VH-VL binders against C2 domain-containing protein 3 (C2CD3). Designs and how they scored, part 10

Target 1, 169 residues: C2 domain-containing protein 3 (C2CD3), of Homo sapiens (Human) (q4ac94r1171to1339)
Amino acid sequence: SSGLLDVGLRYRRSPRTAEGVLAARTVSISVQIIRACGLQAAAKALAEREPALQFSATVGVNASVTTHLSFLPQGEQRRTHPVACSFCPEFSHHVEFTCNLVTQHCSGEACFLAELLEFAEVIFAVYHENTKSASDIISIESCKEYLLGVVKVPTKELLIKRSGITGWY

## First folded at step 19 (VH-VL)

Design c3 (from j4 with light chain S31Y Q55E)
Fold by ESMFold2 at other seeds, fold request of step 21:
Structure c3 (fold): chain C 169 residues (1-169), chain A 122 residues (1-122), chain B 107 residues (1-107)
Amino acid sequence: as target 1 above (169 residues)
Amino acid sequence: QVQLVQPGAEVKKPGTSVKLSCKASGYTFTNYAMHWVRQAPGQGLEWIGGIYPSGGYTYYNQKFQGRATLTVDKSTSTAYMELSSLRSEDTAVYYCARGGSYRGESRAFDIWGQGTLLTVSS
Amino acid sequence: DIVMTQSPDSLAMSLGERVTLNCKASQSISYYVSWYQQKPGQSPKLLIYDASYLESGVPDRFSGSGSATDFTLTISSVQAEDVADYHCQQYYSYPWTFGQGTKLEIK
């Protein structure tokens, strides 16, 4: 991984209510995907194995980011629309992950969210979406994505920093 | 052919429970979430909850928390929604719908069952 | 809960006219919106996902746009088979919610 990704993580604030607080079964984590930079090195490395990327590695990639919270099902993954032709894309994108406060493992043991957050990660995968012709854009199945890098941000600091965490990773 | 098959109708009395089924075929059942949505006569659509079959992770609309229970049987590729303490206001068509993708696909509901008409009357 | 408000509630159009249906979210939801068509006695059918992506098998006279709070579904040239209720839905935040629907009729 040779690029950087600027992200922020925080709890979603909720209105303070006596009934809502006592009945709360979930907590939401807001993730902001702000921007990336330094993607050219990753694109050039991929172009050595994939000649179709030679042009994009020179002029700019069509970057998109998937975001997954490690203990949630993969289907809860979120994905940005691509930002065209840039090695330093600006995403300015928000996603929300809703987490149950108590979960059960396959063994039947209960597990609290705080225990999960101690060892969990938010996983960001940065892709290039290679669409070189009008016919390729029309054919969704011919649009191919190439992994540029993966960033993993531990969530345990959310147990300490209630205002959230942010920065380059 | 991807499809979700539901029974056509159920009739129940108030105060009882019902367990609605949704049999999936034509795709890998554990790769997609299953959601339940209802529509009262002449009304809009209302999300009840969703379940991920592989791990059993569930989400519920708080309106139905405590009354609705979502389960799956992976061996038969069947999802279930149980609704307890039925009231006449629960009379509606209940749909199952496929959503959530393990490969990052949109979580829009791309496949719907035909729905089960639940009638709750004295 | 995020409220999705559709407008108009109903609409009568002549064949071949352009139709624009609106959906407004009570808070920013990025582009996590889908649109469904529901004909009488039938289950909903997905038309548009992620605000603007056309589902496979849907005629290209349908298109979607919008972000943040304001979303539109456009039918470029309405046809007789387009008579239906149209629903928008957000999947940004649980609980997932639908708009109240827009009924489209041909006059």
Scores: ipSAE 0.750, ipTM 0.887, lowest interface PAE 0.9, mean pLDDT 85
Fold by ESMFold2, look of step 20:
Parts: C-alpha cells; structure tokens; sequence
Structure c3 (fold): chain C 169 residues (1-169), chain A 122 residues (1-122), chain B 107 residues (1-107)
C-alpha cells in the first residue's frame, strides 16, 4: 500500500412502507469514497517502469477510484470522476450497491445475503487517468489507465456493526 | 455493428401471458446487462428490470415483481421478458436496452431495440 | 423510489436559441444521471451520461451539467432536428427511474 484511502461502508436501513414485507427483498450497502493521500509515492514507483507517468509523478495524478462488491456482477462496479493533478484528492463520492436477500447458486441452492457478506469484500482500485491530449501520440490504445493501488475491505463487520465501518485503509 | 432486434407487435387478451424477445448482435452478450423499459401510449418511460446474462443476476422494479420474469439464452444471445396476468394497462411499447458493461464505465442505456408494441385487449 | 421531476413539461423555441431543460431528483444521486432524446415513432437515444459526458456521435451543441439533485441539459443552438421528447434517468439506486419527459418544439 503506497497510499491511503479514506472510506466508509454502511448498511442502508429498510425503508418504512405501507406494503411492509415486499420492500424487504433487497438491501442496499452504501459506500463512501472520501479522499486519498500519499499517491505521489505510488506514482513514482510506477514511473520507474512506465515513463509516460514521469510528468504526473512529479506534478500530480488524475486520480479516480473504482469500487465493486465482490459477489455482485462486474457491471455493478462504480467509478468516481477523476480529480485532476493531485496527490491527495478529495472525492466525497457516494454510491449504493443493491443486493438481493436471496440468490441462487449454480447448483440450484439458495444463498442468503448474510452468508455472502461473511466472506465478501468491497474492493477499491485507485487509478491515474491520462488527460485527453496525452493520446495524441497513439490512438485509443494509449488511453490506458494506470493502477496506483488496491484496497479490500471485508464486509463481515457489517453483520455486527450496524453503524458501519469508516476509516483509512 | 451492435444492435438489438425485437419483433414489431404482439396482441394478447387480459389474464394471459406474453414472452417478448430481444436478440443481440455485434458484441459480447455476456459482458453487458440487458434491461427492459416500457412506454405506454403518450406516456413516459418506465424501467421494468435488468439481468446480467453471465450469472443470471436480476433486478426488478417492485411494481412488476411477481409478474415479470427476465431470462436469457446465452447460446443465441437472446434476452426474454415474460409478463403474466396481463391487463389493458400493460398496453405499451416494450424496449430492451443494453447497459451495465463489463468494465463498469457506464450504466446508462447506450443501445436500444426498436421496441415491441404489446396490445392487451379483449 | 427516487422521483425524477422534469421541467418544463413542454416548450417551443426559435431556431438558434439556447435551450435549457431541468431534471430534479427527490434525493441526492451524485452524478448518476443520463439524458435521452426520443423522436416521434423512435426508440430513445442516449445523449449524456454521468450528468455531463457526451455520448459518441452526439452533436457537441448538447451538454449536461449538475450534481446531487439538480441537473440540466443544454442545447446551445437549437436545430430543427432537435424536435423530440427528452428524458432524464437516474441510475444511482434501483429501481432505475425516468423523469416524465420534456417535449421540445420549434415555433
């Protein structure tokens, strides 16, 4: 971990409805991506093997963060907009992951959300994204993002701590 | 060329069921979610639900939970939406729409089918 | 469910005028908003995603802005071919919901 990411996770309480039971088929997990710091060290380490990062490692990275809940489809992944030219970006970003309370395994057996959360993780990936003008050298292929770091936060504690989980990772 | 092909029209009586199809081509079917949206005559758009073909994970609008069933056939790259207990208020154009890409770049509906007009009348 | 309220319900504009369409969410939804154009007899077409990103192939006279609850679609110089219904949609939280639409006409 060459940098730190300040995040929060929270179980979204069931909404009060006149229908009651029908509204309880899904649960939301709220994820906050607050800020990062210490990204210069990560950028410099990558610049040793990626010369295209040399400028950014000196002046600031265009940081963005993806977040994904390990048992949901990859298409449910969320992504922040990039914060330009910073080694300590502020994201202040909120997302929700909607989870079915009961899902079906490939073997046909039902799987309850609590069973999935016991071993699941919320995965955060921090990237540097090139500016639009950086692609003038090469076509679409040179617009690649560069991975600065990965943070994985176990969801097991959400089963116990109703107020959620927050802090630096 | 990416496209979603739907049949033009279906006519059904109240109390019956319909199974609408959406054939995808020009992209990797399992890399994107498929969603269903309807539009009653002169009305706005209403999301019905979505499905991820790779694992069959589904999301439904609660208004349709219990009546709508989303499925896919990966071998033919075809998505299906079955709607049961039809009533005249279900008369609408039903669109399939692609979203929820493998890389999570956008969950907006970037490709739409031309729609199937479902008419429910006695 | 998150309610998306569009305004105005309809408007008529002269060619070349700047058009501003509004969409308000019933709760904060970050920037998870898309805008669609729907011409008569056609399926919707994506214009803007993530509140402000222009979809490929869409004329650059279209732009989007906003965050949290208040979102705007702008057409900098309206053309005859822009006659359509315009829909906003949120994809912050399931169920996905659309605004009721705004009908744009040319005077």
Amino acid sequence: as target 1 above (169 residues)
Amino acid sequence: QVQLVQPGAEVKKPGTSVKLSCKASGYTFTNYAMHWVRQAPGQGLEWIGGIYPSGGYTYYNQKFQGRATLTVDKSTSTAYMELSSLRSEDTAVYYCARGGSYRGESRAFDIWGQGTLLTVSS
Amino acid sequence: DIVMTQSPDSLAMSLGERVTLNCKASQSISYYVSWYQQKPGQSPKLLIYDASYLESGVPDRFSGSGSATDFTLTISSVQAEDVADYHCQQYYSYPWTFGQGTKLEIK
Scores: ipSAE 0.698, ipTM 0.863, lowest interface PAE 1.1, mean pLDDT 85
Fold by ESMFold2, look of step 19:
Structure c3 (fold): chain C 169 residues (1-169), chain A 122 residues (1-122), chain B 107 residues (1-107)
Amino acid sequence: as target 1 above (169 residues)
Amino acid sequence: QVQLVQPGAEVKKPGTSVKLSCKASGYTFTNYAMHWVRQAPGQGLEWIGGIYPSGGYTYYNQKFQGRATLTVDKSTSTAYMELSSLRSEDTAVYYCARGGSYRGESRAFDIWGQGTLLTVSS
Amino acid sequence: DIVMTQSPDSLAMSLGERVTLNCKASQSISYYVSWYQQKPGQSPKLLIYDASYLESGVPDRFSGSGSATDFTLTISSVQAEDVADYHCQQYYSYPWTFGQGTKLEIK
């Protein structure tokens, strides 16, 4: 899959406390999904296997992006609304992931967030969502989506860079 | 039939604890987050916390951190919320609510229990 | 914590009128808003999720709109069975929070 995704990642500030010591039990990671480009090549590659995608690969895809932090439950993932008919969509979307500072490993051992971030990643999946045909208008549900590509951004730089991480991936 | 079943009422004295139950049926229990929400008499809704049954990952409203504990029993498809150090201000209806799932994403509360009325009084 | 402020606190409408309920977030929350209907003595029922998506089985006279900080629930032609409290709720950031509610009555 070819293409690029412009994203930003940064910590959000912990809640203030009157107790004086670190009383915060969570940290938030803000993720900005800005835009993508180069999606036509991915759409054409898929259209070789999926004839129903030939039109979209020519004129533009209805792109959406899921965002998942690798150590959080799958249910915490978030998805943009689709941007219609483009190979270079602008999302301008923000999501927030709340992370416990301490979690339990299955062996009962405590696991600190810094340990998780050393090897974790933010996973972006870019999809095409097809809702265009007249037959889709009469269907009970329009549920077809096609994976265009996956981008993984390591989180270990967040341990060092307090202003966050941004760029094309 | 998807449903969440809760006992109707609990009466407790201040300073004690309570463990409220929520029995899920009609769906795969481990595929959905479970949340707890309370409503004091004549008041709005207040989120207490949520749990993902599969891995046990929890989130708490800081107002209840240290007093509220969320657990599940996967073998009986039952969620529990324990609230300690009870006081009269904890008198409320306590709901369990399922976090809806769409494309694997946990969202708004699509199924609610009927609620348990907790009364805390001397 | 994100504060969700609903307005009005209550209203009374004639049958068939268009009803608009408002919900304002204390910060931008994208579209991560749901709306619930709560009839007297009952638990809440989901109407709208992601600000504008209608839950299955909900009458199409209900609709939602908004993004960022300002959200609305609209009932295009209010019916007698719509008498209830209505709650908005954000799920952008933990802790998840509800508005204080709006009571809808028929005149």
Scores: ipSAE 0.726, ipTM 0.877, lowest interface PAE 0.9, mean pLDDT 86
Fold by ESMFold2, fold request of step 21:
Structure c3 (fold): chain C 169 residues (1-169), chain A 122 residues (1-122), chain B 107 residues (1-107)
Amino acid sequence: as target 1 above (169 residues)
Amino acid sequence: QVQLVQPGAEVKKPGTSVKLSCKASGYTFTNYAMHWVRQAPGQGLEWIGGIYPSGGYTYYNQKFQGRATLTVDKSTSTAYMELSSLRSEDTAVYYCARGGSYRGESRAFDIWGQGTLLTVSS
Amino acid sequence: DIVMTQSPDSLAMSLGERVTLNCKASQSISYYVSWYQQKPGQSPKLLIYDASYLESGVPDRFSGSGSATDFTLTISSVQAEDVADYHCQQYYSYPWTFGQGTKLEIK
């Protein structure tokens, strides 16, 4: 009951060539991470177990969002830069996932993108990135992060909604 | 020590195929993508494709689609790139490069092999 | 395909000067840009990722900035060891593409 994320998903439009068709073996799915709100409740809940978050839970979190398409390799996931000190961050961020139309498993069985999209999800994870810990002296890669929430948006509607999916989740 | 080891050179005749290797060590091979990038003499860098060793998911530059094949051998932590129908224009240094970060969400190339010089000539 | 255009093509600088290298994308790519240094006879080395994050072990005289289409690599005080080709690369959308490179020399 805490926090909302405003996102949009759609197929990326294929440009037409002078001959009228671009031959492609992949389809791209564009994801827009627009903004979040209501993060204070999640931050306060975490601060009960994490004293380092007490100040951030009162004044604002340093929010970042990871985006992952459930059937793609983990290395294809993307992360926003953090938005400092806010419970209602504005990300205005775009990412693109390139999906092969046909995927072959190690067992040799072919799998079409439409089959994957029927049961797949775009997974958004919202983190607070805390830089005040005793470990801050080593690098930004060593900053401790705290999961504030997870949003999962099914991709099934992309099979029938050509204009895409958008809204608060 | 994290490293990618490639053979120094290969010489091939036009019309043949080559299979270049890249042996990874010092990290968990299946946690990172492996990419292939080439550089013709005096030219810029050109991405050929990438493969995720876990699951075998691949991406190819359309320019090389049909000629390049990326594979891995997880038991030896080795990535391979096979290039067929070689021509003199394929003469270049071929690099393997690891894609990723400690979080697994970045695709920048943080580790590079030393490259294999492929010479295609009669 | 996203075209990455670097400028200048080459430059010669005196030791200690501040250097700014530019990279322009043919479309918005958020901040999915990396910069590589390639010294003569060597493989590329990652300097900057996600437009502005410094890779571990890279001297702090290097920095990156930019978003959307315009990106810069800055060397605050050029040293002799910085003689190299510098490449930008986008990883927003497949295929990955590199700029043509900028050659940095010491006068």
Scores: ipSAE 0.734, ipTM 0.879, lowest interface PAE 1.0, mean pLDDT 84

Design c3 (from j4 with light chain S31Y Q55E)
Fold by ESMFold2 at other seeds, look of step 19:
Structure c3 (fold): chain C 169 residues (1-169), chain A 122 residues (1-122), chain B 107 residues (1-107)
Amino acid sequence: as target 1 above (169 residues)
Amino acid sequence: QVQLVQPGAEVKKPGTSVKLSCKASGYTFTNYAMHWVRQAPGQGLEWIGGIYPSGGYTYYNQKFQGRATLTVDKSTSTAYMELSSLRSEDTAVYYCARGGSYRGESRAFDIWGQGTLLTVSS
Amino acid sequence: DIVMTQSPDSLAMSLGERVTLNCKASQSISYYVSWYQQKPGQSPKLLIYDASYLESGVPDRFSGSGSATDFTLTISSVQAEDVADYHCQQYYSYPWTFGQGTKLEIK
């Protein structure tokens, strides 16, 4: 209730060859991160415990969004550039996740992508990124980010809705 | 000191296979993907594939699917690329390159090995 | 596969001139582009990531810009040590692909 994120998900199926056999061993899931709104409430709630956020909670946050597909390695996570000083940022950002059609379970048994998508999620995390001070320009590691909210969108509807999923979450 | 160390050269005959190594040091091996890129003499760069050492998840350029195999040995922080059914067209410098953190930061190849020159000739 | 097309193929510049190298993607790729410098006999070196972010230790005369399909690498005042091949690379969608390269020389 502390804010909304406008996103879209689309499954890109592999084209078949002229012989009717799939040529590719991977499939892509395209994710669009359109915009967010209502971030002030989340920022104010965090500012009650975090004094460094009090100014941003009043004037606007520097919002960025990470996107992760739950069964892929963490390193496949994508991050938007921050949109400065807004409680209703426009991202208009696209990312793509490439998924193997068949993977191996730890036990050695095969796991097909359709089985993974039945229970998987696309996970969006919205952060505020503080503007670094002059004393922090030497190290990026001194910059801090603060979690404003998390949105999880199940992927199972992609197995049914070939045109994709869109909307506010 | 962050380094990727590769042997300097390999010479092979057509029809054989080669297993190239890349020893990582100076960072937590399992926190980053390892990629393989080749460059034929006087030509551009071509991505072969990548592997996440934690879990062993792999991606391959379909051009090399079935011939290239990426593996890691986590105990020695070493990545391997095996290329089978070698042809003279496989003569190139083969680089390993570190890319993408497990935290979803940049996927750019920020650290490169010095490359192994593979020569495939009779 | 996403094709990355660089232009020009080669370029000769006088010291101190402003250099602009172009890279065009065959489809929209957001800003998931990196630029590498490769001197003869050496490994590529990362200059720019995410289209416009300067890698640590790279001189300020290098900058990157662009989004969607059209990307540029700019050297504000070219120096003798900038003689190299320059590659762009997309990491929006597998397989990762590189441009064919641009060779920069001093006149």
Scores: ipSAE 0.728, ipTM 0.875, lowest interface PAE 1.0, mean pLDDT 85
Fold by ESMFold2 at other seeds, fold request of step 21:
Structure c3 (fold): chain C 169 residues (1-169), chain A 122 residues (1-122), chain B 107 residues (1-107)
Amino acid sequence: as target 1 above (169 residues)
Amino acid sequence: QVQLVQPGAEVKKPGTSVKLSCKASGYTFTNYAMHWVRQAPGQGLEWIGGIYPSGGYTYYNQKFQGRATLTVDKSTSTAYMELSSLRSEDTAVYYCARGGSYRGESRAFDIWGQGTLLTVSS
Amino acid sequence: DIVMTQSPDSLAMSLGERVTLNCKASQSISYYVSWYQQKPGQSPKLLIYDASYLESGVPDRFSGSGSATDFTLTISSVQAEDVADYHCQQYYSYPWTFGQGTKLEIK
């Protein structure tokens, strides 16, 4: 494969209830971040402008991935823990995005989730994160991080493929 | 300094409504989710719901759907939680809590208000 | 709803002892867990987020670990000011849910 990330998207399987069911008002989309490849090339390209990355571009990066569903608020994004010193990290990470089935337009009219999924995408950003010891002294928000790449996966196929979407992107 | 300010107490009768306020200061109000959590006397914490001020996107605990309404006033950096059809079981301390990260992630609750004690009794 | 079960419900420890508090999720939640300290009469205070990251201003004696379903908060050497209720919380899936809490006392 020539992609950066191996990922999967699917609707979350509905849990069974012992009682009757409440009317569902949300749907969850499960995202799996499986692994990455090609990070050495990305790190070397970035190191041409970032001298601090020259060593990491040779020996391995501390890769982490943020995941965001484009129509949800930015605060719903999720981030993996970094996988240390690797150009081919295995994440095997699961994230859930809870989506309201109906949202309100600015005009007051309803907007259904299916309409949003037609044009939406799941956005993965891959970072190199410097040093966990800096995280022990400062918050993750002040840790130095370098964007290695961005992967965008359209969600429109979820309207058709009930079993989900899997592959390299 | 980041701060969430809540009124100290409210007393209400069953069957009425209350609208609790949470004034935020010291940070960009629209960059963080605002959540509401309650704690009945001697009991644990219970999440009621959350709201993103910029777009008004909300999530509710289904236990409170139909009774709880979350709103914001961006011009005053104030979050509101309205709870209707009050019952004596709603007697609790109600906290507002900020959803975390300056990157706009709704993460752990890193800043909490001091809470409003709501007493529901005849 | 994801149920968070804390153990023990309460404990009393001598000053300087190592304390281990456990939190178990009813399903896999990756590492989207936070821990809060709530001193008597006060609002909760964040200690640990994303299972293992220490919040700024929290003493080094606190640490967190775990993934999937089993999570631990450790106090390496308990101090008198650590008397509090401790809560775990998941933010993997809505609704957010808290454990029932663990009460820590000094004996």
Scores: ipSAE 0.736, ipTM 0.878, lowest interface PAE 1.0, mean pLDDT 85
Fold by ESMFold2, fold request of step 21:
Parts: C-alpha cells; sequence; structure tokens
Structure c3 (fold): chain C 169 residues (1-169), chain A 122 residues (1-122), chain B 107 residues (1-107)
C-alpha cells in the first residue's frame, strides 16, 4: 500500500435508458471508496499548522471522504460518514454518478460523454472532522473539518477498460 | 426568509402544454439544485426531474422524458417546468423543491414551494 | 429504478407512545435516504437526511436510523401535531424515488 486511498471505479450504463431521446440517455459511473491509510502522517503534518489537531494526530482522526466527478455539477458530490478515531479507516462506501451521454451548450454545440471522460477525473478529498467526546469538553463543540489530502483518479482508462480500475492512489 | 413561490392553480385541456413557474428568494439561486415533484390526488410523491441553475445540467425521470423540460431564468431567480401533451393523468399538485446543500453536496429537499394544482380536463 | 417500500400503510397511536415507521429499498443505497412529514393540505417538510441526521428546526423526538436497505423513522413520544403522512425518499441513484407513504393518526 503506497497511496492514501484504496478506491475502485466502474463504468456502467444506467439500468434504465430512454431509447430515441438523445438527451435522456445516461451512463453511470460507480465509485467505491474502500479504505485509507497513512493518515497519521497527514494529521501530524497538518498539526504543525493547526495546533488543535495535535490530540487527533496522536490518537486517531475522524476521517470522511468527499467524492466528485470533475465535469458534473458540484452538487453531485457525495460524502461518507466519518469513521471515528483511526489512521487506517475502512469506509466500504459506494457512490453512483449518473452522466448524460450528450449535453448541449446554449450555442447548440453537442458534447459527448466520451470527450469529457478523456480529461476528467474523480476527485477524493479526505477530511478530519472534530467530533470530540463530552469527557474532553465542557460543552458541545461544533464540527470543524480539516483537509488531510486530495486524491485524483483519471477516468480516461474507463474508455479502454470497461471492467473498471482499482487500487491505491 | 428562504421561499419558493408558485402560482396556486392552472387549468388546461388535454393535448396542450403548461409551463409552471417557481420563484426563489432569500438565497443564492445558482448555489442549489432545483427539483420538481408531483402528487396526484390521494397518491404519493413522484420525482419529475432536477436542474442545476448555474450550468443548466438536468436530470429527468424517464417517465417524463420527452414531455418535461426544466429551465431556469437566473436573472429573475425563477425555475420553470414545461409539460407537454397533457393528459387527465397529469392532474396533480406540482411542487418545486430545493436540493439542500451541505458542504457543497446537494441532497434531500430542504425547501418546498406551496405547489401548483394543475387540473387537466375537458 | 429503486423501489422504496414503506410499512405500515397506516397506524393509529395514543399520545406519548413511541412510533417506528419502516422503509425498505429494493437494493443497497448506503444511507442516502430522507424522510418527509406532510401534514394534511400542506407541502412536505424535511425531517431526516442521510438516514439519521436531523434537519435543523425539527423536534428531537424525531430520529432516523438504518443503512443499506432497511431504514426507520422513530418518533419517541407522539404529539397531536404529528398527525401526517410520512414519506421516505432515496437519493442514491437517479431517478429519485419516494415510498408510498405511511399515514399516522392519533386514536
Amino acid sequence: as target 1 above (169 residues)
Amino acid sequence: QVQLVQPGAEVKKPGTSVKLSCKASGYTFTNYAMHWVRQAPGQGLEWIGGIYPSGGYTYYNQKFQGRATLTVDKSTSTAYMELSSLRSEDTAVYYCARGGSYRGESRAFDIWGQGTLLTVSS
Amino acid sequence: DIVMTQSPDSLAMSLGERVTLNCKASQSISYYVSWYQQKPGQSPKLLIYDASYLESGVPDRFSGSGSATDFTLTISSVQAEDVADYHCQQYYSYPWTFGQGTKLEIK
């Protein structure tokens, strides 16, 4: 394990497509967020800048992962629930991104999904969420999140290998 | 105050079309997805589609593909849903609903319009 | 399409009783489930998102739980104002789909 995040990407068509309506046709990309490792090093590095993280960098982080596909609207991104107090969390989480096969600009110029996938990427952002126990605080503390790292996985291999790609990044 | 304002009622004949409006106020219109949901009398809720106003990216329920068209007017913060080839089965309350945003993620519908009652009859 | 099946179709409860409403998905959808309350003559109101997170302004007697395919909405102590239809909805995969609803009444 040489990367930060163990993920998989699979390219599949939507189970339901409308024949004869071009803008109605979609394809789904399934993304699996399996686990992370090496988060202690990331947390310690951040704690040099963020003193409030020094406890978490010692005992474990509350990791969560946002996932988004670079050409889809920002609102299509999805976030895991945090995995408490770990430097090697397991998420075992699935996200599905539904993509229109053809999109049109106001000028009428069509853009095909294959063109987008050539240069697109799935972007994973790993955060620590500060969810301290009541024994560590006098009152409820608001969740504050800290970016631990960013992983980007190109989608162009899905144009060649339709069975998918997987691994550490 | 965050609000979605819809006209109260529309009456149409079968075979015609209707364009329903939903005016948003009290928030940045382009930061949230807008969805359309209908509810026939005595029935459950049915998702029609959604649109992201900033880029115009749309998703449709296949049941309504070819008949439903979602658009926005960013200058007036207004979303529209046009439904063509109306049938009596299209008689329902049509809601606009905002996709709630949490850390940039658009999710469950946190704000709903009061709904427009569309009646399709002779 | 993901089918969301709610149970029971309706129930009548006494004030102060604990109510549990069920919602089952036709496939695994992680926790991408929301619950809505729809009072007679009104538009739906969001109660719970991501299966278990309480929407701001919703009384804490409401709670949600579940993952994968089985989800519940719990009202810890039913009040008179809780008379409504309750709907679950998934937003894991397009198209978004709703359950058929559960009608809650007070005896």
Scores: ipSAE 0.734, ipTM 0.876, lowest interface PAE 0.9, mean pLDDT 86
Fold by ESMFold2 at other seeds, look of step 20:
Structure c3 (fold): chain C 169 residues (1-169), chain A 122 residues (1-122), chain B 107 residues (1-107)
Amino acid sequence: as target 1 above (169 residues)
Amino acid sequence: QVQLVQPGAEVKKPGTSVKLSCKASGYTFTNYAMHWVRQAPGQGLEWIGGIYPSGGYTYYNQKFQGRATLTVDKSTSTAYMELSSLRSEDTAVYYCARGGSYRGESRAFDIWGQGTLLTVSS
Amino acid sequence: DIVMTQSPDSLAMSLGERVTLNCKASQSISYYVSWYQQKPGQSPKLLIYDASYLESGVPDRFSGSGSATDFTLTISSVQAEDVADYHCQQYYSYPWTFGQGTKLEIK
């Protein structure tokens, strides 16, 4: 509804041996978080409920982005460092998600990566966070992070597009 | 009081298997990945693999694929590493290490067990 | 596999000197690097994560920097208790890998 995130998703090809034997039990999905824009509208909307954000909503947010692949454990989530004071931050951040080709279904049956990718998503969450020291009496508010938006990119097209997916979302 | 407790030593013969344990306490076991790292005497550290206790999702170093098996017992907050077809070069200290902890993301190893010395000899 | 190469292999320093340890990755790994201190007969202890963040309880004379492929651990004023092996490790991509280590001694 407001704000955009420029990202790229690609398979990373696994190594192969000269004998042609299966070289890998995993595939890597490379995620690139390039930049965002349009964050001022989200910041202003949030500032209506959070007066401590009014300054950031007028001058720029300290944006960071988390990324997670929906079928991987939450501990595999990764996060950019914050980019200070901008409504159109440049992240240029790279993350690699390693996925097992075969996993055990909760019912005990094997589940192939291709089956997971049909319904999976890469989830990006954009936050504002305070980078100042929290040494005074307002430390509770000054150390908080605030959700500006969420972007979900379906992985289904990775089954079809071998060169990957890129663009604004 | 976050703690990972391992037995001190194991002695095994080549060709056999060993199952090493790592008991966690002082934190919610299912919220953090558990990893295994070994160190041969006088040598560097070598990552064996990791497991997420909640869902049992595992990652292995290809060097150990097929010989190493990581499991957990959530009811006792205990992680296990089984290594089969032992050979003399498997003689090392085997550590368990908790993955974490920046903003709940499983990353650098912030808590280590004291290690189990595995000796493989005839 | 991403190779982590540490330098120097060993060094001896006088008390109070500034120490810089280097770690180079065989490919770009963003900032997914940690540093560990290991004293003889002990488990490794986390010092630095995400290349530059100081772990809780670690003295502030330790700092980390770097990105992409070149990373450093700095001890601003070496103390006698800093005698140890130091390891870097990447956690950008599985398998996770360690450098070979750097041994720090006091002259």
Scores: ipSAE 0.707, ipTM 0.867, lowest interface PAE 1.0, mean pLDDT 85

